# VHH binders against Methionine aminopeptidase (map): the designs that were tried, part 3

Target 1, 301 residues: Methionine aminopeptidase (map), of Saccharolobus solfataricus (p95963)
Amino acid sequence: MTEDELNKLLLAGKIAAKARDEVSLDVKASAKVLDICEEVESIIIENKAFPSFPCNISINSEAAHYSPTINDEKRIPEGAVVKLDLGAHIDGFISDTAITISLDSRYQRLLDASKTALEAAITNFKAGLSIGEIGRVIEKVIRAQGYKPIRNLGGHLIRRYELHAGVFIPNVYERGLGVIQSDSVYAIEPFATDGGGEVVEGKSITIYSLKNPNIKGLSSRENELIDFIYTRFNYLPFSERWLKEFSTNVDELRNNIKNLVKKGALRGYPILIEIKKGVVSQFEHTVIVKGDSIIVSTKSL
Short names: E, the ipSAE of ESMFold2; O, the ipSAE of OpenDDE; V2, 0.75 times the mean of E and O plus 0.25 times the DockQ between their complexes.

## First folded at step 1 (VHH)

Design a19 (framework vhh_7d4b_2)
Fold by ESMFold2-Fast, scan of step 1:
Structure a19 (fold): chain B 301 residues (1-301), chain A 122 residues (1-122)
Amino acid sequence: as target 1 above (301 residues)
Amino acid sequence: QVQLVESGGGVVQPGRSLRLSCAASGFTFSDYYMGWYRQAPGKQRELVASISSSGGSTNYADSVKGRFTISRDNSKNTMYLQMNSLKPEDTAVYYCAKEGSYYMDEYGMDVWGQGTQVTVSS
């Protein structure tokens, strides 16, 4: 990576951390999920970046992949454990971060489990280390607190305009995942639960990404939507909320999205729910490996 | 629970063939896009081939196009990779991957199997 590329990664990290830290203060019972995520995304844009994916706000047993929809009325429940997951990019140079806020003091230990696992993972993160060993560290810390790591969720390699670039950073030990590379960017994201320790797909889909822009047999309008998506978002995840400029007809928009998912042009991301409906906590940072240096781009200032 | 199990790897001489299999369980196999990825020592994972839920469309990396064929049998919940004219540079661990949302990569492959080793040596 060049000095310019590193500077963009660092700035994207600072902007995401700012949005995370400021908006987390607004997570309270009765707050609209839509208002929270629109505030996150607004702060990112005001700071001359773009969201790298739609703000996720996942409650209690929801682990990931809920972003509010157009005119969403969902509110934060009393006593909720809330995962706020967000990211920024500058010219495709990506940051990705998450924090859990508990409105119920009974879950503080569950939050500590994933938070301390993230800290331990970062402390042990270095070029040449087996990726599976990071999973071993995370698992040991979470289990020592009396909780289960979520085994089928984890961190990931990040590349320019690629949020998930084909390398998995597990929350449990796994063989065959390769080694941590220098000149690379990773998200590290422990998930802890009082449930079964894995997620299943729910029925709701609120986040999408471009999968194949070259599908044959599409209508003119479908091709226009694909061109719009690629121009604004590249292959990064997006929300229907960000497509208002393409169409103000919500039913038309949703039908086009559903059809493009069915035809393989778009990917949909179902919400992820703990298998036993256990409460889930998550903390996440983006880590830049540059030679012998480990830089946490999304750390609080 | 979602599970992907690869098999069929081994040690072969250059020019020979191998057929990899991926046995899937815990989900409706026919609803999901599937793919094969590989990773050589010290390198990051790369896409080898992908196949749509119906099997009606396929995609290949340029390095394997014309030599490898991806296929699926939805009645058996199994995906295959027929690897012909193997070269030393094909040596890697090969991973079966399912479309989903557990871990998203650039191609949206979220669930990875444990991998199967392919070694092409003289």
Scores: ipSAE 0.006, ipTM 0.255, lowest interface PAE 9.8, mean pLDDT 88

Design a20 (framework vhh_7ocj_1)
Fold by ESMFold2-Fast, scan of step 1:
Structure a20 (fold): chain B 301 residues (1-301), chain A 122 residues (1-122)
Amino acid sequence: as target 1 above (301 residues)
Amino acid sequence: QVQLVESGGGLVQAGGSLRLSCAASGRTFSDYAMGWYRQAPGKQRELVAAITSGGSTRYGDFVKGRFTISRGNAKNTVYLQMNSLSVEDTAVYYCAADLEYSGYDWGTFDYWGQGTQVTVSS
C-alpha cells in the first residue's frame, strides 16, 4: 500500500463517517427513507467522493439490501430499529460503515450487543491472527448479552473497486478462513438479533451491479444503459435513483433493468430478512491493517 | 427445488487420495462462490476450500498444499482433490454455495448439501 493509496482510504473513511454521523440525527419516526439516503449520498458527493454503494436503510427485521427507490414514500415507523449502512470511495478506494439507531429504548441491549462486538473485534484485530478468531470474539460478546449473531452475514476484504473481494469475516467461529493480512482493508460488521440468527432472501430488489457487459443479443438501448453503468459505477453496486441522467422515464428504466437482470448482464441484490422476523442490529467500521498498526478509517471524530 | 449433492467420500488409508464432487441443481450457480466445509464430531464447521465465480481460491490452513479445489461453472459442479490424507481429515464434508465469496456480491442465502463422510484410517 502506497502513501497516496492510504491517504485516499483515510479520506474516504472520514467522508463516510461524516455522512453517517450527521444524517443519523435525522433518523426519526415519520422521516422518509428516501430523504435520509439522498442526504447521505449528497454529503458524500459534496465532499468530492462518490458513494461506494447505495445508502442502505433497513428497518426492524430487515438486515440489509434495502435502498430507497425513485419517489419512494416509505417512512420510518414509530419505535423502529434502523440500520444505516453507507460507504464512500475516492478513485475506487473504498470505505464502508454502519450504525443502528433505535427509536425504542427497549432495544438498547440489542444495539449494545453488536456495538460492543465491533469494539471487541477491532481490539483483537491484527495481522497474522486467524480470521475465524474474530468470529469467535463477535459471537461470544453477542451471546453474552442474550442475543444471537447472524451467522450467514459478516464482514469482508475490500480491494480497489471491489466491495467484496473474496474474504469473509464471520460473526461466528469458523476454521480455514485464512489469516488477517498486512497492507489490507477489511470491513468488520457484527449483526445481532433476537430472532433465529440467520437471514433469508426476500423478493424486493433495490440494488444492482454490473455482472457481464458482454452479453449478446442486447438492444441498442440496453447496450447504451450498460455503457452508462460501467462508465459511472464500474462494477460497484448502484441504485435506479442514480440513473436519472440516462432516463427520466421510470417505467422504461425499470423495464430495462429487469430485462438486463434476466439476461445476466446485471446482478440484483435481494433484501435480506431475519429468518424468524427478529429485530436486527448492526455496527460496522472499515479497518486498514498496516504492519502492526490497525487504523479505523470510519471512526467518529 | 435447489439441491447440492456431494459424492466421492468413503474410507481411505493415511497417505491416500480422494476426489469429492458436488453437483448443484435447481438454479444456475455461475454467480456463486462454491466451496467445501467439513465438520468432525464435537467440532464447529470449518472452511476446507472455496472458489469464487471468477476462479480465485481460498484454503483452510490445515489443507494448504494438499487439497485443490476446481470448478466447471457451465456444469454447476465443484471438485475437491484431496491428497496426502491424514486421520485428522476425518469428517463429514459439505458442499456450499454462497454469494459472500463472489467479487461484488453481498451476503445472501446459503445453500448446503447433505454431506459426505470421509474416514481416514491409520
Scores: ipSAE 0.000, ipTM 0.202, lowest interface PAE 12.6, mean pLDDT 86

Design a21 (framework vhh_ozoralizumab_d1)
Fold by ESMFold2-Fast, scan of step 1:
Formats: structure tokens, sequence, C-alpha cells
Structure a21 (fold): chain B 301 residues (1-301), chain A 120 residues (1-120)
């Protein structure tokens, strides 16, 4: 990693932390999810970065993959447990962070479980350590508090324009995942639940990414959309809300997106829901491993 | 060590069938979405099929839909691709791949792939 690359990673982390900490104060019953996520994304852009993925706002048993749609009217319910998951990038150098806000005091211990698991994981994070041992630490901390970790969710290696770069950081002990590398960037993201400890796919898809730009048999308009997506987002996830410059016709956008997913040019990310409809909490930081140093790029100021 | 080992490729005539297998080891197979991707000579990687961890959600591009069937046996840690009505355009090296986490435009694959040649 060069000093210039490190500086971009640190700045992306600072910007994401700023957006997270400021906008989390607006997570209240009856608030529109669209307003919350547009504020997150606006703060990132105002600070000369771009969102590394669409702001996710997941409620109660939803663990991940809900970003508001165009003209979304969804509101935060009374007593909701809300995961706000966001990230920034500068020239493809990525930050990724999440916080859970509970509007119901009965879930404070569930929040503490994933929060303290994140803290324990970071404390134990070092080059040369088996990645599975981080999963062991996370699992132990969450289970000690009477909750289950979500076993099929976890953190990930981050590279330039690669939100996930082929290494999984588990929330449970798992063999064969390799060792933590120096000169590397990781997201660490414990999930805890009072449910079954596994997510399943729901029906809603609001987040997409480029999967295969070389699909044959696309119309000229479909190829234009693929070129637009690659130019503006690379392989990073995007929202239909970010395609207004391509078309202001919402039906045209949605039809083109659905057709490109069907043809395999785009990946859709179905909403992820706890298998027993248990409530889910999540906390996440991006950590930079530089020699013997562990730098939490997304820490609060 | 995490490993994905593909097998079942070969030479087949147009209209024929092949069944590919992928043996997974070193991770909790039943917890991950799995994919088949292919690379035709002189082309980039192309998505072929995906299957959810439970096997209940399955997707294909139009080019193979109705002809290919992905399935998994979580008890045996094995992923399958049944390929019917094969066409010369299906000629490629086929890889099985694992998706980590929730966010990714990228796949982790460990195998050398298995070559499928469709030719008369």
Amino acid sequence: as target 1 above (301 residues)
Amino acid sequence: EVQLVESGGGLVQPGGSLRLSCAASGFTFSSYEMYWVRQAPGKGLEWVSEISSSGSTIKYPDSVKGRFTISRDNAKNTLYLQMNSLRPEDTAVYYCAREYGMWSGEFDYRGQGTLVTVSS
C-alpha cells in the first residue's frame, strides 16, 4: 500500500463515519427511509467522495440489502431496531461501516452483543492470525450474551473497486479461510440475533451490481445502460435512484434493470431476513492492516 | 484449505448432455450461495447459474434457461450443473464459485475448471 493509497482509505473512512454519526441521529419513528439514505449519500458527495454502495436501512428481522427505491414511502416503525449500513470511496479506495439504532429499550442487550463482538474482533485483529480465530472470538462474545451470531453473514477483504475481494471474515469459527495479511483492508461486521442465526433471501431486490458486461444479445439501449453503470459505478453496488441521468422514466429503468438481471448482466441482491424472523443487530468497521498496526478507518472522531 | 474441485467436462455433440460436479471442502458449504461461471475461448468470464444456500432460489441467464439445471446436495458438499441441449456456443471452461458475505461483484473459485467442448 502506498502513502497516497493509505491517505485515500483514511479519508474515505472519516467521511463514512461522519455520515453515519450525523444521520443516525435522524433515525426516529415515522422518518422516511428515503430521506435518511439520501442524507447519508449527500453528506458523502458533499465531502468529495462517492458512496461505495447504496445506503442500506434494514429494520427488525431484515439483516441487509434494503436500500430505498425511487419515491420510496417506507417509514421507520415505532420501536424499530434499525441497521444503518453505508460506505464511501475515493478513487475506488473503500470504507464500509454500520451501526444499529434501537427505538425499543428491550433490545439494548442485543445491540451490545454485536457491538462488543466487533470491539473484541478488532482487539484480536493482527497480521498472521488465522481468520477463523476472529470468527471464534465473535461467536464467543455473542453467545456469552445469550444471542446467536448469524453464521452465513460476515466481514470481507476490500480492494480497490472491490467491495468484497475473495476473503470472508466469519461470525463463527470456520476452518480454511487463511490468515490476515499485512497491507490489507478488511470489513469486520458481527451480526447478532434472538432468532435462528441464519439469513434467507426475501423477495425484494433494491440493490444491483454489474455481474457480466460481456453478455451477448443485448439491445442497444441495454448496452448503453451497461456502459453507464460501468463508467459511474465500476463493479460496485448501485441503486436505481442513481440512474436518473440515464433515464427519468422510472418504468423504463425498472424494466431495463429486471431484464439485465434476467439475462445475467446484473446481479440483484435480495433482501436478507433472519430465518426465524428474529431481530438482528449489526456493527461494522473497516480496518487497515499496515505492518504491525491496525487502523480503524471508520472510527468516530 | 478451502477447495472447489470441478469435474464432468468432455467432448459432446450438439444436442447432447453433460453433468458437471463440484466437490467443496474446507468450509460450511450449506451456508453459502454457489455459482457456475464459464469462460469461452477468447472471452471473459460469463455467469451461468446461481443457487441459494438452501437450494430454494435458483437463477439463470436467458442463454441457458430451460437447458441447464443447477442443484446442490448439502449433505455431500457437492454442487451440480445438468447441461442439456448443448450448443457450440456453450464450449467453455466451467468453474464453480463461492460468494462470500452479502456484497460482491466477484467470486472466489479454487478449481482449475472443467472443459466442455461442443462440436461435431
Scores: ipSAE 0.012, ipTM 0.443, lowest interface PAE 7.9, mean pLDDT 89

Design a22 (framework vhh_gocatamig_d2)
Fold by ESMFold2-Fast, scan of step 1:
Structure a22 (fold): chain B 301 residues (1-301), chain A 119 residues (1-119)
Amino acid sequence: as target 1 above (301 residues)
Amino acid sequence: EVQLVESGGGLVQPGGSLTLSCAASGFTFDDYALAWYRQAPGKKRELVAGITSGGSTVYMDSVKGRFTISRDNAKNSVYLQMNSLRAEDTAVYYCAADWGYMEGSYDYWGQGTLVTVSS
C-alpha cells in the first residue's frame, strides 16, 4: 500500500465516521428513513467523497440491505432498534461502518453484545492471525452476554472498487479462511440477536450492483443504463435514487432495473431478516493492517 | 440460465492426486471471481481456494502448497489441482461464482462433487 492509497483510505474512513456520528442523532421515532439516508449521502458528497454503497437503515429483525427507495414513505417505529450502515470511497478506496441505535431501553444489552464483540475483535486483530480466531472471539463475547451471533453474516476483505473482495471475517469460528494479511483493509462487523442466529432472504430488493456489463441482446437504452452504472459506480452497490441523472421516469427506471436483474446484468440484494424474527444489533469498523499497525479508519473523531 | 457444473471427484488413495473442474455457463465468466468450497460430513462448509477475475489467489492454510486453483477463460472453467491428498480432505467440493460477497449472499453455487480419500 502506497502513502497516497493509505491517505485516501484514512480520509474515506473519517468522512464515513462523520456522516455516521452526525446523522445517528436524527434516528428517532417517526423520522423518515429516506431523509436519514439522504442526509448521510449528502454529507459524504459535500466532503468530496462518494458513498461506497447506499446507506442501509435496517429495523428490528432486518439485519441488512434495506436502503430507501425513490419517494420512500417508511418511518422509524416507536421503540425501534435501528442499524445505520454506510460507507464512503475516494477513487475506489473504501470505508464501511455501522452503528445500532435503540429507541427501546430493553435492548441495550443486545447492543452492548455486538459493540463489545467488535472491540474485542479489533483488539485481537493482527497480521498472521487465523481469520477463524476472530470469529471465535466474536462468538465467545456475544454468547457470554446471552445472545447469538449471526453465523451467516460477517465482515470482509475490502479492495479498491471491491466492497467484498473474497475473504470472509466470520462471527463464529470457521476453518479454512486464511490469515490476516498486512497491507490489507478489512470490515469487521459482528451481528448479535435474541433470535435463531442466522438470516434468510426477504422479498424486498432496494440495492443493486453491476454483475455482467457484457450481456448480449439488450436494447440501446438498457446498454446506456449499463454504461452509466459502470462509469458512475463501477461494481459498487447502488440505489435507484442515484440514477436520477439517467432518468426521472421512476416507472421506466424500475422496469429497466428489474429486466437487467432478470437478464443477469445486475445483481439485486434481498433484505436479510433474522430467521426467527429476532431483534438484530450490529456495529462495524473498517480496519487497515499496515505492517505491525492496526488502524481503525472509521473511529469517531 | 446460470449453471456451475463440477466434475472430477472420486475415490483416491492417501497421497494421491485429483483435478476438480467446474464448467460455467449463462454469465460472462471473465468478469467473475470463482472459489472452491468443501463440506465434510458433520462439519461446516469452508473456503478451500479462490481466484479473482484478475488472477489473484487465496488458499486455506491446510491446503497451501498441496492445492492449486486456476482458471481458463477460453473454456469458461475453473480448476482445483489437489496433490498429496489426506483423509481429512474427504468432502463434497462446491464451485461458487462471485465468492467476493460473503455477507449472507451468494451469486451461484454448483451441486458439488464428492472426493473420498481412503485406503
Scores: ipSAE 0.006, ipTM 0.230, lowest interface PAE 9.9, mean pLDDT 87

Design a23 (framework vhh_7ubx_2)
Fold by ESMFold2-Fast, scan of step 1:
Structure a23 (fold): chain B 301 residues (1-301), chain A 119 residues (1-119)
Amino acid sequence: as target 1 above (301 residues)
Amino acid sequence: QVQLVESGGGLVQPGGSLRLSCAASGFTFSSYGMTWVRQAPGKGPEWIATIYSGGSTMRDDSTKGRFTISRDNAKNTLYLQMTSLKPEDTALYYCAKDYHWGSYEFDYRGPGTQVTVSS
């Protein structure tokens, strides 16, 4: 890792933390999810960065993968437990962070479970440690508080223009995941639930990424859309909301996206829902491993 | 550790049938979308079919009507039923798991299973 690369990672982390901390105060009953996520994304852009993925707002038993759609009318319910998950990048150097906001005091212990698990994971995070041991720490902290970790969700290795770079950081003990590397960037993201401790894919898809730009047999318009996506987002996840400059016809955009997912040019990310419809909490930070130093890039100032 | 082990390939005559299997372990199989991909000699990889956790499927139009993707969540096994096989179907066939946020990436874990369609 060069000093220039480190400085970009640190700045992306600070910008994401700023957007997270400011906008989390606007999460309240009746607020439009579209307004919240557009505010997050605007703060990131105003600070000379770009979103590394669309702002996610996941409510109650939803764990991940809901980003507002064009003209989205969805509002935060009374008493909701809301996961706000966002990130920034500068020249592809990525930050990723999440916070849970509860509008129902009954869920404070559930929030504390994932929050303290994140703190414990960061405290134990070091180069050369087996990745499965981080899962052991997270599981122990969450279960000690009477909740279940979500087994099939976790953190991930981050590389330039790669949000998920092939290494999984589990929320339970797991073998064969390798060791934490120096000069590497990781997202650590404990999920806790009062449900079954696993997520399943729902039917809604609101987030996409480029999977294969070289699919043959596409129309000229489909190829133009692929080129537009690659130029603006590389392989990072994107929202249909970010395609307005390509087309103002929402039906055309949605049909093109659906067809490109079907043909394997785009990946869709189905919404993830707790298997027993349990309430989910999540906290997440990006950590930079440099020699024997652990730097939390997304920590509040 | 995520493991995917493909099997069921072999030599078959044109017009024949094969059923490919992919045995999955190391993750909650029922919660993930699963995909079949093939790579023919001298060509790049070609997507064949995906089955999502809810059972919805997407299939390549060039093999539609001849290939069927299915899953058995109780057995942690993905299948590809191939009928009316043609010489152009000759390829190494891989199964892959699509990732969730913070989970394992799309992954060709095994050496694949070879399908050869020849007279």
Scores: ipSAE 0.000, ipTM 0.188, lowest interface PAE 13.8, mean pLDDT 87

Design a24 (framework vhh_8h5u_2)
Fold by ESMFold2-Fast, scan of step 1:
Structure a24 (fold): chain B 301 residues (1-301), chain A 122 residues (1-122)
Amino acid sequence: as target 1 above (301 residues)
Amino acid sequence: EVQVVESGGGLVQPGGSLRLSCAASGFTFSYDSYAMGWYRQAPGNQHERVAIITSGGSTNYPDSVKGRFTISRDNAKNTGYLQMNSLKSEDTAVYYCAAGYDEWLSPYFDYWGQGTQVTVSS
């Protein structure tokens, strides 16, 4: 990786950490999820970056993939355990970070489990180490605290304009995942739960990405939407909220999105829910591996 | 409910080849939205991932099989494949196909097949 690329990764990390830390203070009962995520995204944009994916607010047994919709009225419940997951990019150089906020003190140990697992994973993270050994570290920490890691969620390799670049960082021990590479960027994201330790897909979809811009049989308007999406977001995930310049007709937007997902032009990301409806905690940092150095780009300032 | 079914296992001589198939059905979204992976469990060992292919076609392999195994998919047939060349006795294992939503690229996918036995011996 060049010095210019490293500087963009570091700045994207700093901006995401700033947005995360400032907006986490606004996560409280009765707050609108739309207001929280619009504030996150606003901070990122005013600092001259772009969101690398839509701000996620996942509550209780929801693990991931809820981003507020246009005119969303959803509010944070009393006593909620809230995952705030966000990221920034500069010219496609990506950061990705998450924190859990509990409004119920009974879940503090569950939060400590995934937080301590993240800290342990980072401490052990180095080029040449088997990726599966990071999963062993995470699993041991979470299970020692009486919780289950979520086994079908984990961290990932990040590349330019590619949030999930085909290498998985597990939350449980696993063989055959390769070794941590130098000059590489990873998200490390332990998930802990008091449930079954797996997620399943729900029915709600609020996040999308471009999958295939070249499918046949699309209307002119559908092709215009695909071009708009590619120009603004590349292959990165996006929210319907970010399409207002394309159309102010919400029904038109939703019908076009639904049709493009059905035709295979767009990918939808269904909400992920713990299999036994257990409460989920998550903490996440982006880590840059540069020779013998490990740099946590999304560390608090 | 997503289901995956493996086929193509069998007995082969060292240096030989096998092609495993994984047929998938019952999708909430098109097949293309799911990652496909191959895992194996040898006697006395924990299961290990030997190949993954994402919905976008990106592939990943551990060093033990890189250059010998190739994963592919046929989205029109809802089928994933593992081409295994230059087979060695240490490749003897039960091979499992797994499918899961590729955003998460997990070693523990949501849906696992029953497994198919591959035996490499003289």
Scores: ipSAE 0.000, ipTM 0.374, lowest interface PAE 10.6, mean pLDDT 88

Design a25 (framework vhh_7d4b_2; at its last look DockQ between E and O 0.30; V2 from the best seeds 0.00; counts 0 for: pae E 12.1 > 2, unsure alone 64.8 < 65, grease 28.4 > 24.2)
Fold by ESMFold2-Fast, scan of step 1:
Structure a25 (fold): chain B 301 residues (1-301), chain A 121 residues (1-121)
Amino acid sequence: as target 1 above (301 residues)
Amino acid sequence: QVQLVESGGGVVQPGRSLRLSCAASGFTLDYYAMGWYRQAPGKQRELVASISSSGGSTNYADSVKGRFTISRDNSKNTMYLQMNSLKPEDTAVYYCATYDSMGYWEGFDYWGQGTQVTVSS
């Protein structure tokens, strides 16, 4: 990792932490999810970075993959448990972080479970350690508080312009996942639930990424949209809200996106919902492994 | 070395049953939703069935509902497709694959090499 690359990772982390910490104070009953995520994304852009993926607002049993749509009218319910998940990048050098806000005091222990699991995971995080041992730490902390970790969600290796770079950091003990590497960037993201401990796909898709820009048989307009996407987002996830410059016709835009997903040019990310509709909590930091040093790029300052 | 290997394909008469297996090596299936896909000559590949990482949730294409059953044994790092009441229309190459709805491998899914199923007299 060069000093320039490290500086970009640190700055992306600082900007994401700033947006997270400031906007989390606006998560209240009746607040529009669109307003919350537009505020997050605005702070990131004002600080000369770009969102590394669309701001996610996941409520109650939703664990991940809901970003507000164009003119989204959804509001935070009374007593909601809200996951705010966001990230920034500078030239593709990525940060990824999340916090859970509960509007219902009954869920404080559920929040503490994933929060303390994240703290324990970071404390034990080091080059050369088996990745499965981080899962062991997370699982023990969450189960000790009477909750289940979500076994099929977890952290991930991050590379330049690649949010999920093919290495999984589990929330449960597992063998054969490899070892933590030096000169590497990881997201660590424990999920805890009072449900079954697994997510399943819902029907809603609000987040997309470029999968294959070389699909044959596309119309001229479809190819223009792919070029627009690649130029602005590379292979990073994006929201339809970020395509307004390409088209102001929402129905045309949605039809083009749906067709490109069907043809395999785009990946859609279905909303992820706890299998028994249990309430989900999540906390997440990005950590940079540099020799013997562990740097939490998304820590509060 | 990451590999998915299908087995159990063959030639059967209409109305018969066949069981496909998909064995993973070089990685652990515990974190992956898995799917069975098929591709007949001249047609696009279609998802036949999918199963969540724990096996607690399954989905089927309308064409196979009530006839096919997907299952997994994570302790054996293996996934299965039980195919009952086979029809000529089920003739295809069957592929097992990771079903990465969580987005941990952008642009990269693990696929098997495929196994031929032929339903004919």
Scores: ipSAE 0.063, ipTM 0.482, lowest interface PAE 4.2, mean pLDDT 90
Fold by ESMFold2, look of step 2:
Structure a25 (fold): chain B 301 residues (1-301), chain A 121 residues (1-121)
Amino acid sequence: as target 1 above (301 residues)
Amino acid sequence: QVQLVESGGGVVQPGRSLRLSCAASGFTLDYYAMGWYRQAPGKQRELVASISSSGGSTNYADSVKGRFTISRDNSKNTMYLQMNSLKPEDTAVYYCATYDSMGYWEGFDYWGQGTQVTVSS
């Protein structure tokens, strides 16, 4: 990578860390999830970056993939365990980070499990190491705390405008995933649970991405929406909240989105729920592997 | 409707080469990261190589590094695996797959049916 590319990655990381650290203080009982996530996204935009995906806010047994909808009235419940997952990009140079906040002290050890696993993973992260060994480190730490890692969630390789660039960083040991590459960017995100250690799809879909813009048989309005999405978000995930400029009303917009998902032009990302309804914790950083150095771009500074 | 079809497998002597192709139909590969996987007799399926949607980033299993090359040609809707200096240990059914690592279950991975590669004297 060039020095300019590295600087954009570092700046995107600092902006995401700023949003994470500032907004996490506002995660309290009765707070609207919409207000929290819009605050994250506003901080990112005010600092001359763009959200790399819709701010996620996932509560208790919800592990991932909930972002507030237009006029969302959902509020943080008493005693909630809340995962705040967010990211920023500058010209497609991406950061991705997450934190868990518990409003119930009995879950502190669960939070410590995923947080300590993240720290251990980063400590062991180096070019040439088997990617599956990172999963072993994460799994060992989480199980030693008396919890289970979520085996079908994990981190990923990041490339310019590619949030998930085809390499998985597991939360359990796996063989055959290749090695960590120098000159590369990865998200590392351990998930821990007191449940079964696996997620399944729920019914709510609040996050979408462009899948195939060349599907035939679309209406003129549907093609206009595809073009709007492509020009603004490329293939990065988006929320309906970011499409208000396109449509005059919410019902029309949602119907267009549903039709595009049905026709295969868009992909929907259902909320992911712990299989036994166990409580889930997550901590995440983006790391840059440069030469023999590891830089945590999303570290608080 | 989404289909991946592997071709180019066969029986070959050690030290020789094969090129596998993976052709997509029902969708355009431009939007997907892709990989080659293999499953040897009595073993679990393992990743061999992966390539980003743009083709700019590749990754390889240690056992094939320096011998295999993954590539893609989005204009032909096809991914390739060039396999040089083949060894008996490379004997397996080879699968191509696309994936979206965001985790939508129905579209998480698309898989081909596999092509047999056998390396024996």
Scores: ipSAE 0.000, ipTM 0.263, lowest interface PAE 12.1, mean pLDDT 88
Fold by OpenDDE, look of step 2:
Structure a25 (fold): chain B 301 residues (1-301), chain A 121 residues (1-121)
Amino acid sequence: as target 1 above (301 residues)
Amino acid sequence: QVQLVESGGGVVQPGRSLRLSCAASGFTLDYYAMGWYRQAPGKQRELVASISSSGGSTNYADSVKGRFTISRDNSKNTMYLQMNSLKPEDTAVYYCATYDSMGYWEGFDYWGQGTQVTVSS
């Protein structure tokens, strides 16, 4: 990791933190989720970065992966527990962060569970440590609060232009996941719930990413869309909201996206729902491992 | 189309070694975690080993830890499984797989056709 790379990572983290901290204040009952996410993404862009992925705003039993669609009219309900998950990148150097806001004071302990777990994870995070041990730390904290960790949803390795680089940071102990590497970037994101402790795929998909740009048999228009996506987002996740310049016909756009997913050119990320419809909390930071040092790039200033 | 093709399987005596290869075509492996599964007759498919997109992290089943080594060469768009000290219980069809997740563990997404590994005296 060069100094330049580190600087970009740090700046990206700072920008994401700024967006998070500012927009989280706008999370209130009856607020449009689209307005919130557009503001997040606007702040990121205004600060000369790009969203690492479409702003996620998952509510109550929605654990992750909801991002507003074009003309989304969804609003935050009364008493909602809202997970705001966002990230900024500079030149592919990515930050990823999340915060949970509860509009119901009864869920404060649930929030504290994941928040405290995140802090504990970061405290114990070091090069050479077994990744599974981070899971143990997170699990212990969450369970001590009387809640369940979500076992199949958690943190991950981050690489340049690669949000999920294939290393899972669990919320429960799991052996054989390797060790934390120096000169690497990780997202740590404990999830806690009063439900079953697992997520399942919902039916709705609001986030996509380029999977295979070399799929054969695509139409000219489909290939154009692939090129459009690759040029602008590389392999980072995107929203249909970001494709307005490609087509103003929403139905056509959605059909093209759907077809490309079916054909294997794009990946869709279903909304993840807690298996027992439990309420979910999430907190997330990006951590940079530099030798024996850990830097939280998305920490508030 | 995304395609994974395994090779290197065969029949060997116990204690011998094999090296499996998985070549990807139609896409680049640079952004994908990968792994090996195996399925023995009458048994469920099970994870053997996995490797992160960068190669910086590996995971092994307990039954193969210390004997098998997973690696990858992204420049060749290929993943490998070095299998040492093979045992009869390692006999199975070995499958290559790619994994892509949003921090959500859902298993591997794409599979090869498999390659037979038989360990017998």
Scores: ipSAE 0.044, ipTM 0.493, lowest interface PAE 2.1, mean pLDDT 91
ESMFold2 (binder alone), look of step 2: mean pLDDT 79; pTM 0.793

